# Ledger of designs, part 27: miniprotein binders against Primase homolog protein

Target 1, 337 residues: Primase homolog protein, of Arabidopsis thaliana (Mouse-ear cress) (f4i6e6)
Amino acid sequence: MSENVPDHQSTNGFSSSDFFVPEEEAGKKVVLSKLVTLMRKLSEQGIDAQNCPPGVRSCLICPKCEVGDSGEKSLTLYIYPDGSSAKWTCRRKCGLKGVLQVDGKLVSKDPIGKVERKITVESIKLEPLCDEIQDFFAARAISGKTLERNRVMQKRIDDEIVIAFTYWQRGELVSCKYRSLTKKFVQERNTRKILYGLDDIEETSEIIIVEGEPDKLAMEEAGFFNCVSVPDGAPETVSSKEIPSESKDTAFKYIWNCNDYLKKASRIVIATDGDGPGQALAEELARRLGKERCWLVKWPKKSEDEHFKDANEVLMSKGPHLLKEAILNAEPYPLKS
Short names: E, the ipSAE of ESMFold2; O, the ipSAE of OpenDDE; V2, 0.75 times the mean of E and O plus 0.25 times the DockQ between their complexes.

## First folded at step 23 (miniprotein)

Design a56 (from a45 with K5E K17E K50E K94E; at its last look DockQ between E and O 0.56; V2 from the best seeds 0.71)
Fold by OpenDDE base, look of step 23:
Structure a56 (fold): chain B 337 residues (1-337), chain A 96 residues (1-96)
Amino acid sequence: as target 1 above (337 residues)
Amino acid sequence: SPELEQEIDELKKKVRELWKEAYRLWDKARELGDPELWQEAWRLMKKIFELKQEVKELEQLAENGDTEELKEAIEELEQKVEELKSEAEELEEELS
């Protein structure tokens, strides 16, 4: 009489619901990448947006008003939640306004002149040169005295020591260029672009322009204190276009920023690298400075078929006297392109 | 070997001292502005740069554990250090 109670096997239906859709994470990563790019481009406009959340109207100090003492946050910034664009307006009399698209052109009626960040040796944590960096320059026939006079310093970035080429104007630190021992270059962000060694040419009628900071130092070992180097290196090729207006000549903004020094020069010796990029730089400099004032250095032969590349290579191979001779033997810059 | 590590450290010290001397001589030659003395001092500097690389190669050889080759290489570099000291003394006499 044992009643067979039927075992109702309750089939627990596993609800397979928690497929995290990979598309939402991909969408978030795209928005984050756009926001990072947008923040960089805003910083390039002198707008510090680091603490400005997307989709919220932030109030910032207006970079054009420079009303330091009042602390008045007169600039309103709005970043779109998708990171596609940002818009800003100053509520003060300066009327500063702009729109930035992440993928598009800056549509500013008033370009915020890139607010040049003031820096000091202490604020950017520059250090005196260690023996390793002194040895690095000594290997290039550049003395500690030349390094000291040119205020070559170092910086610790993470666990790496980098060379710091300090850019001065009227005794103020304006910019810094960092070089790793692996030849990676980084310019100090949101700083004024000028020539390296600009103060050395303030009162000179003759100037020498080289490509690299080491070549500027090598020129000093040859006894030339009237030498400057370009901050951005050489272009790959000469532009087929006419010289842009100052406002559009972004690649050579350092020439425009130094125009008050460069206009005093009666003679300009161009001593850029002997390679194709160095020749392209020489032409782009000569076009801007006036070819009639320019002279071109021809580097001496290294072998039957090779020439020295730059001033520092001449110094290391042949010494300061042959470098001096090469500079003194500069030829008039070709007027016909 | 702890003994060979000590010999390498002593060699590195000798090379650092020699480098300081040759740099002093080169800076003196540079200040005098004599082309020949500058070239001689700079040649000495180059030889010491090469010696500094050979000493770094010894550190790698020491890590590989070849004790006999390491001893011979230390002895050769110690001889080069004494030769370069003599070249530095001769250059000091020419700069005096």
Scores: ipSAE 0.738, ipTM 0.892, lowest interface PAE 0.7, mean pLDDT 86
Fold by ESMFold2, look of step 23:
Structure a56 (fold): chain B 337 residues (1-337), chain A 96 residues (1-96)
Amino acid sequence: as target 1 above (337 residues)
Amino acid sequence: SPELEQEIDELKKKVRELWKEAYRLWDKARELGDPELWQEAWRLMKKIFELKQEVKELEQLAENGDTEELKEAIEELEQKVEELKSEAEELEEELS
């Protein structure tokens, strides 16, 4: 068992809290924000930039080339240090290349987004959970029965074991999201983005949407199986623009991919994290799903000035009965502001 | 000291067994659906988790080589193990 604060699913783990930021620090924060955005957009295109420092050439496995023979790292990625753009080229015969601008449109001669991998538990080498991972979840009040029901698995990567959250649609493995014990997150590249636990809402008129996979598991401990979590992190703020068309709504592609499941619901309970990004996620979901059928969970107070952040924290602190009560007391989603 | 390292290994084994027992009791409390029993079992699991972290810190102390400080720390943690073992026995009786 390791000492870990329970995690919620967020790719934006930092916030601006300094009131008197120096000009150099402010400029560095702007560049870092651009780099984070750029790396997220690269990941959405199937390019794994986790260990690719800006300003240097990084070699990666090309997603379009045949990889079964050699595992050759034929894709060269370059991330500009100012965070303005990234470019990539494959040195093999496939000719894959492109440019991604942080504030602009994707520019690619041969876009990666047309390639969808089909995966299986065996092809991506998932393993049953070891005792260490089961203890990790038990320390978060998540039982082995819940883990088994959700087919939570693991994967060995070099010297490290990572948690594997398996994404299923009608009994087939569609994607997988990994979490290391050091809080690094990655999704299987070039796989369809869907909601976690999608099969649990196929035949239900009421659904619950949480932010992270541990929160979906926590909901089951409270007796709610009709729950899904989003595969991506929460946005920093709500967009003031009109909802993009399906082809352009890349950050919320999973909503469009799962529309056949979501349109059947008469009541949607939104139980995202209680922080600013979680509230922004709730608004983005509600405006796409139809606010008139949405309810919003407000997490109970943790202290005089603070509320619980997410479902798993409520479970760990107050038990399944208070978590259940918080869900049952969800209020209609605000239609104004 | 190899002898003290062996005592630490035995302590780790005791804590692991205590964790497994606490989990079994907590799983029983989950099935019963009683909020008070759930909380009692959960508090026991949290105490054992904290004890596990204290044992890990003890391993770091052992690397620094202070034998007398290490002996006292081992005794304190063994006492905590016995206290939590008794707490687990009381919880098991309540769940019966």
Scores: ipSAE 0.771, ipTM 0.905, lowest interface PAE 0.8, mean pLDDT 83
ESMFold2 (binder alone), look of step 23: mean pLDDT 86; pTM 0.846

Design a57 (from a43 with K17E R24E K28Q K50E K71E K94E; at its last fold request DockQ between E and O 0.17; V2 from the best seeds 0.00; counts 0 for: placed apart)
Fold by OpenDDE base, look of step 23:
Structure a57 (fold): chain B 337 residues (1-337), chain A 96 residues (1-96)
Amino acid sequence: as target 1 above (337 residues)
Amino acid sequence: SPELKQEIDELKKKVRELFKEAYELWDQARELGDPELWQEAWRLMKKIFELKQEVKELEQLAENGDTEELEEAIEELEQKVEELKSEAEELEEELS
């Protein structure tokens, strides 16, 4: 009696485990991109959220309270897990609260005044000028004495040495503008925007305003210590709109930040570039400062058909005496546009 | 040649020394506030900036160029250094 052992057909159950759905990875990348954008926009509001996980209520020092010694983390921040938005509320008397959407609508009832980052020469790793940078300024007829007085420094960024124009207010370093030898400009992030050379105009009745930091230095070579330059370059065109309120005048925030200095001036000489952008800047400055106080520099002729562009070009081509003469020959700013 | 590279390095040293001298003269003319002396010192400084550029071009030629052309170009720039030293000495006499 041969027992027929039944063939147990082992059904190889294909484990359907390894469907890595490509949609989940794409979804994670989109959320990460939103979170990076949201973190940047929170930092622009003076909220350091780097150590704040999404979906959790983090407690931070309130940027509006700035209550020194207590270290009290009174600001509650919540970042949504999808990176779409963040909300914050201060539990102190300042009442600071806002909502930020990644897609661009800041619904802040109280504008967090962008917390101006305190910086020092050491904290931003500024160095004394090397010979290459001194030679760069010497080729522009700007002396080592002028560089030293204006605290022109350098910074190493990777393998590149960049010029550091240091912005001071009441002997404190407030901001820095970096210039590569290739003329790329970068402002130090989350710092106060002010005029370059602001301390030189603290007690002056007459002020000269130029466009570039090199033009401010060139004005000093001409014997003018009462000169400042604008931190942001010239606008392409004059705005057809009325002058915005202080809170909306973001392009000229440096004028508002320096208003306590600029209001003391009885006379303001505008010595911006002779080009279309420089003329647009001159009009935008004159409208804000009061045209009745303003004077306009006309750059001397370079040739029959050309004028010098800026103060530094006049200095390099004709020397400090002709630059001085051009400033002394400034005309009253045209009241009618 | 290692020798020609040494001659270029010596020339670069002479140009750096000359630039330092002319810069000191220009700074003196600047502090005096004389327009004519300032222009003269600044003209000397510009010629030395041109010479600094010619020496950089010579360094590029040394990587790719003929030895004879490089020797002639070194000799021309050495002569130009001595001419500019004489102009610096004349300007120093006018500033003294």
Scores: ipSAE 0.771, ipTM 0.905, lowest interface PAE 0.6, mean pLDDT 87
Fold by ESMFold2, look of step 26:
Structure a57 (fold): chain B 337 residues (1-337), chain A 96 residues (1-96)
Amino acid sequence: as target 1 above (337 residues)
Amino acid sequence: SPELKQEIDELKKKVRELFKEAYELWDQARELGDPELWQEAWRLMKKIFELKQEVKELEQLAENGDTEELEEAIEELEQKVEELKSEAEELEEELS
């Protein structure tokens, strides 16, 4: 797309008005609106423009080159001060570059969102589980047989051993999510976002959706193997807006990526966490999946004024039979918007 | 001291052996699918996790020196190991 240079264009024959209008205030509002739109669209392309002022070249970590621990800020981003467009160029050999216009189409030779990394157990250096991690799961009432079935592994990162939850589709490794024993999370960069345990729901008409990988594992201890968990954290609140189109629904891209599996289900049991964010996640999932085929799990009481938060907590405290009972007693999802 | 460290190392080995035994019983209870046996085995597992944590805390305190209180604490934890081994034996009979 050709860049227009209006500041260099001279006006010949134009008449001017002697009336003054508050053009500067209106122009500032238009530019601010355009800048907000550009920053949102840049985020959709994987470019975090936070702390990137317009009119200044900013150096960022290149999303295509970020493999491993390079750490180099090789991507140069420039946001035009009038809010009309932004452009970026990676200084390394990956060749990433592009232009984004606020009112136009994205123009890029190799758009960031087109390339998904291919990974293997070997290429990301996954290891079999050590005793410490097996003991961690045993303390959560999750057996070694369940860990083996789900191919839970480990990785050494900066002299720390972390849990590796491996994401598979039709027998191929697609992504991996790492968790430290102190609840720090990292996802493999530039990999396809899918549901955890996706192969377990390929041939089923009834599925269970939980929030975290440990809850998917806990479901197996209760005898439910047709269960998946979401790869991302729950939203804080339900969006007041209508559901975005597929290309714009970045926060729930995993739903769209897994549509072939999800569309087959006649019954979807939503068993997300019982807190506010978990309830918001349940609503966002149900809206996209079709509330008429959704059921909602209500976790049992932990005490007079408190409910269990998730499936694994129920398993640890009450055992697999009471967890199973909670799932079997799921109620139809409320149809109110 | 080397003496105290050796006693704690032996206690850790005893706890590890107890854990392995209890885990196998819990795994058997899981496969049987009996709620009461599962709960009984799980209670034993939880007591062993608590014991493991107590040993870890004792080891950290012992790094500051040897005291008569630490030797008494070691003896108390060794007695808990023997009590839990007896509980494991009872559970094993039930699973037979």
Scores: ipSAE 0.789, ipTM 0.915, lowest interface PAE 0.8, mean pLDDT 83
ESMFold2, look of step 23: ipSAE 0.758; ipTM 0.898
ESMFold2 (binder alone), look of step 23: mean pLDDT 85; pTM 0.825
ESMFold2, look of step 24: ipSAE 0.761; ipTM 0.901
ESMFold2 (binder alone), look of step 24: mean pLDDT 85; pTM 0.823
OpenDDE base, look of step 24: ipSAE 0.771; ipTM 0.905
ESMFold2, look of step 25: ipSAE 0.775; ipTM 0.911
ESMFold2 (binder alone), look of step 25: mean pLDDT 84; pTM 0.821
OpenDDE base, look of step 25: ipSAE 0.770; ipTM 0.905
ESMFold2 (binder alone), look of step 26: mean pLDDT 85; pTM 0.822
OpenDDE base, look of step 26: ipSAE 0.760; ipTM 0.902
ESMFold2, fold request of step 27: ipSAE 0.756, 0.743, 0.779; ipTM 0.901, 0.892, 0.910
ESMFold2 (binder alone), fold request of step 27: mean pLDDT 84, 84, 84; pTM 0.820, 0.818, 0.822
OpenDDE base, fold request of step 27: ipSAE 0.761, 0.760, 0.760; ipTM 0.903, 0.902, 0.902

Design z14 (from z3 with K39E Q46E M50F D53E I76F D79Q; at its last look DockQ between E and O 0.28; V2 from the best seeds 0.00; counts 0 for: pae E 5.7 > 1.5)
Fold by ESMFold2, look of step 23:
Structure z14 (fold): chain B 337 residues (1-337), chain A 96 residues (1-96)
Amino acid sequence: as target 1 above (337 residues)
Amino acid sequence: SPELKQEIDELKEKVRKLEDEAKRLKQKAEELGDPELEEEAEKLEELIEFLKEFVKELEQLAENGDTAELKEAIEFLEQWVRELKSRAEELEKKLS
């Protein structure tokens, strides 16, 4: 159908003029739980409405339209404050529109499905690093050059500045994980789960896998750029069950998503944390990747009775030379348990 | 639990501070006499009233909900508070 497409619409001007007050409220006792349910169901449809107040028209990036070069927010979303339903319409010619009712009904001319969000530095409001964050990393022996190479940024969340670890694939921002200075973690919802630093292993046959983003940055200070970190936390224990199919392996989806990069590796050095969960992560990774091509790092002694926990701790305490030695001395991964 | 009740009380305090800030911004907008900014301030106050009603329901949910359901609701409202704070800051910038 031929449509008149608006030239320029802004979420700022749009939101301030289109306030809607609900005409009836159903006694208000169940409204919040309905809203939470609607938000969950919208997320399942690929619509991330976490920052969209009910009762106001909000503009979002359309999950069906390819925005490409501008990050245009062409999808109009309205969430009824009583929690009964939400409606959306794309102003572009893709034709996406629908209504989702909290009772489980979905009325859509074009089913969205579970579509991964397209994000940009601007759409998620990332900022260049401030001096405080740079000083935080300097205290961890991570240089400004390493931060710039990995495009580490920041974001303000709840009056707090947090570190933003940006996840890129082939030059495109794919996801972002936030860390407070006190180790609180938040990840952008409904984005593709990939390895941190994925572009650094595209053309290598030897790779290093660490647990956290600071460890990936620490590896660069020791001269290892062929390194990635996992986006999720470590499991508490190793599963006794067979490896699930791709569709069911949700905790390790990033392994499946990055298979084209990982299958080319002839040598995979696993350098996860030295604690119980880190060892469990190493086993889960190795059994999926093929233990015959995996090597395991054992972190050096910290004292007579204790070993360093991770790569960044080694770097901070003993410098890049000892970290490099620990990686070079990795041992073949045990083929049993 | 006591931890969750304290988190809810902190949320209520954030909402109260946001309401006070919105009233201050409305007064500044009226002093300026800019009808667009006055309307923006009024809409901010209306959005905060919706937020207050949802926090009231959160307290009721705390009497009957499990920890996971309650925590999910708190996180949703915390994000909404952050969005409205951002809008208040943008309005203050326009008033200055």
Scores: ipSAE 0.062, ipTM 0.505, lowest interface PAE 5.7, mean pLDDT 79
Fold by OpenDDE base, look of step 23:
Structure z14 (fold): chain B 337 residues (1-337), chain A 96 residues (1-96)
Amino acid sequence: as target 1 above (337 residues)
Amino acid sequence: SPELKQEIDELKEKVRKLEDEAKRLKQKAEELGDPELEEEAEKLEELIEFLKEFVKELEQLAENGDTAELKEAIEFLEQWVRELKSRAEELEKKLS
């Protein structure tokens, strides 16, 4: 009669005993400021902690389990009263577990696939373009019609107006990229990274990939509606490493997120910047998309010794006809580097 | 801002009322001799003490002049007061 010793499933209970006595560092940010920062960062992880008092074990809907109809609060969240960190665990099969520090270190055993925050035009406070931003694009030979069709908007951030490039997928706002007039770019936090103009390529057999959102707009002025831009710009150099697995290819996550669109394409025209980073991006795109499907744009000469940098520079300097010609004259992508 | 100062003063009064309620609930739990309800009441008091500290820190944020951070902090503490009120109401139902 063999006594089956019941396997004590170690309930990973948050023990209340981890009283970290905060060291007396003289530059003590107010604990409330840390908490506000921590709440923001939790929201960024798709954890709505707004109703979760510090020092309590709160139960929330699990952002990873919400793929199922049960409104069960399976995520346990604990925020430390000192605002130093928060920890969470899901009690369901998803096993979602993480620690967030106020300094920004996210320790997740599972990569919490950053819960893609749902956004709307209203929730991120986007505005129609003012005349100053329209003039900024007009100076780049981009029309108000192209801006409207591509849903280019603005946002007020403090006293600054920034350009808002809205990223759509199947008519839903998925992300936004902000550009200051000083050319600083900021992506909307914890949103899905996709190609800009993704809906324009949903049913296209031929696609054009450019580096910048302005270059995508410039392609439309040249009569190409099948153009997309990359959200993260160009890498400085080509990786000497093999292409990472999807889970590790974080820099090109937007390619993986758009794979259902990109797999339909029979021809892919790469029209990245003519500089070293743009060439590196072209190679990294071609390696992922299949070089046999890829074509490479060579930007026309600006002078004897200089080429145009990008599609928008060609458009501004020579107009839509020369840009169209450059795209039509794309060469097969070199199979050997 | 005079408006933000008024919001802070209103928040302080909400916290004071919640502290008085938590003390009442603790006394009622002790009178019933229910250790689980006593622990829930003690936990509510502990949370209110943290909330009182954060309300004091809100005054320091008001002095530092970051109006945006101050607004986010007020909203956060107001939400916490609402949650702790809900907990007090749940505890009162168990004590009834």
Scores: ipSAE 0.307, ipTM 0.744, lowest interface PAE 1.5, mean pLDDT 83
ESMFold2 (binder alone), look of step 23: mean pLDDT 85; pTM 0.833

## First folded at step 24 (miniprotein)

Design a58 (from a44 with K17E R24E K28Q K71E K94E; at its last look DockQ between E and O 0.29; V2 from the best seeds 0.00; counts 0 for: pae E 1.8 > 1.5)
Fold by OpenDDE base, look of step 24:
Structure a58 (fold): chain B 337 residues (1-337), chain A 96 residues (1-96)
Amino acid sequence: as target 1 above (337 residues)
Amino acid sequence: SPELKQEIDELKKKVRELWKEAYELWDQARELGDPELWQEAWRLMKKILKLKQEVKELEQLAENGDTEELEEAIEELEQKVEELKSEAEELEEELS
């Protein structure tokens, strides 16, 4: 009579309970995400907060006071430890003050992101033109005299020399546009957008508007000193929308910034590129400036089937006399689109 | 060779001198406002700009080590320099 001892199968019940991600880690991740968003939004306000620890008062260069080499860290920034908000105040006469909420509207009386940086030739390290850049313009039939009068300069960026088109207003350097020899354009950051050659039209009743800075220089070789160029180039197509209000017309902010000069003109000759973008720019300019004041340049024929593209191409191909003739033969801008 | 490099450096000097002369003639023609003289001076300037590029290509060819092709190319560009000097002298006489 063999006693069967019952095998106690110990059921090891794996309790599935312990995937509690601690509420503390979830809380830390939420705070980190808020801080990252807050840092981005501070950067959008021109406040570099990357090295500013939360819960500490950091001293930064004031983006509104950075008008000059003083290097003084006059901006006090405080980021809240929870990442919910930041506050800043400048201790200098600029009075710059703001509060940013991560989840809220910017409660800034002074939106920093609209502060135009003041620049000088020295502060942006502009140099006189080297022979290579003079040869580049000479290959375009643009003289050293025209380059000098227009204050065309160069800048070294790393190992590259770039052309510096200097934008002046009332004898102050307002902006600069850099052009590589490979036709890459970069505008000086946080500077006022204006027309190139704006001071040349301060007292003129007639103005010429071209697309490129080289075309403005080509107009001078043709004897036209009353010429300006647009900073942002041409739009691909004409907007089907009504002209935006000044506050919304971001693409043409340079027109609004120059309105005090442009309103004095009785006659505006539009001499943009002959291509689709240039024609779109012409229409967008004429709509803003008043079509009744506008005249349109038709570039002369290059061949039976082709027209010259721009003022500089006319100059290079046919000389200053034919360019002058093309400007003098401008037609009234078409009132009906 | 070191010799061919010296010849290229001398050619490059001649082309830079010719460019300065033709640039001055073009600036004079521009100031006079004569369309024909401006076109003549600009034609000369374009030929010299092309010659500057050809000399730069020759500097690159010199790194590859074909000596005979390089000597022939130097001689051709030297002849072209003398032709363009004669064109510059003729234009200087017309501007005087």
Scores: ipSAE 0.689, ipTM 0.877, lowest interface PAE 0.7, mean pLDDT 86
Fold by ESMFold2, look of step 24:
Structure a58 (fold): chain B 337 residues (1-337), chain A 96 residues (1-96)
Amino acid sequence: as target 1 above (337 residues)
Amino acid sequence: SPELKQEIDELKKKVRELWKEAYELWDQARELGDPELWQEAWRLMKKILKLKQEVKELEQLAENGDTEELEEAIEELEQKVEELKSEAEELEEELS
C-alpha cells in the first residue's frame, strides 16, 4: 500500500505585479519535436508511421511476418499524443510487441530486433590494402595472393587503418570484421553472423574449422582451401551440459546460420587454438556438429614445455610442411559424453 | 636535423626496395614448392622485417638522440642493407 500524503500549502496572496504567463506555445513545440523524433525512431525499427496520426490505433504490415501474407495489416500501432512513446502489437502468432520511448531505450518482450543490414564494399567504405597491412601479413608468412583470394581489405577508423576481413556468402558481402594491428576487434553492426570463408566449403565433403581469420589464411598457405574460421572469440569454458535450442544459441548463431554448408560435411577437422579457450571452443563446436564426424588437431611442440598455439604460429615457425603434417595427423574427436 | 631526416628517408627507401626484391623471391619460392628455397626466402624476409623495425626505431630517436650515436646507427643499418642485398642476389641465382 502506497502512503501518498498530499502537501497542501495556502497560496500566498498575489499583488497586481505577479501575473502568471502561460507557456502553451513552448509545450506544443516540444510535443511536435518529440513526434518527429518518435516517427524517425519507428522508421529505424521498420515501422513506417508517416501516415499514422497520434492518439488513434493504426493497422500496418508487420515487419516480422515478412510483409504479411496476402497483404494483411496485422500490426497495431499507437502513438501517444504527447509524443512520449509509441507501442505496437502483432495479432499473428509471431507475437511481436514493443514500446518505444522518444528519449529512452527500446522496451520489448519480443523485440523487433535490429533489421539485418545489407552492405557492400562501397557502403562500408572499404579500401584496397596499403603496404603496412600487406607487410603485417607478410610477417606472418601470408602471401599477397592469399590476401587477394580472400578479399582482405582495410578501413579507416578513428584515424587508424585497420584490417577488414570480409565475410561472403554466394558472392555477396554479408558482414565484415575489423582488426587493428594491436588485436582490437570491431564487427559491422546488425549483420548476419556466418563463418569466414564460407564459400570455400560449399562444394567439399571435408572441412577444417580454425579459430581466427589469420589461421584460415595460414591454412591456404599449406594448401588447404576447404577451411573456415569462426566470427566470434572463443569461450572461456564449456558453457553447459545441454546444448541450447537454436533460438537461444546466440553465442553460436553462426553454426545455425551455416547449417546448410555444415550438414553436408562427412569429416570436420577442428583446428582451434591449443589454449584453454580454444579447447572449449572445440568442444562447443564438436557437440553441435556431431563428434562422430569430427577430428581434433593437436599442435606440435615448439619447445620442451610449450606447444604451438595455432595454425599461423606453426606456419611462421616451420613453414607450410609442418602445418600440413599437423592437419594430416588429426585424431578422432573423443566420443565420451 | 633536416639532413639527418633525409638520410633516414633514403635508408627507408633502400629497405623498401630490398623488401620488394625479397618478396618477389619468396613468391617465386612459394610457386616452385621447394621447402628449402621457401625457408631460405622466408629467413631473408624475416631479417628484412627486423631491419625495417630497426629503421623505424631509428626514425623515432632522430628527434632527441645524440647526433654521433644516430649517425653511427645509420651507418650500421646501411651496412645491413648491403649484406641483405648480397643474400638476395644469392637467392635469386639459386631460383634461376
Scores: ipSAE 0.530, ipTM 0.799, lowest interface PAE 1.8, mean pLDDT 82
ESMFold2 (binder alone), look of step 24: mean pLDDT 85; pTM 0.843

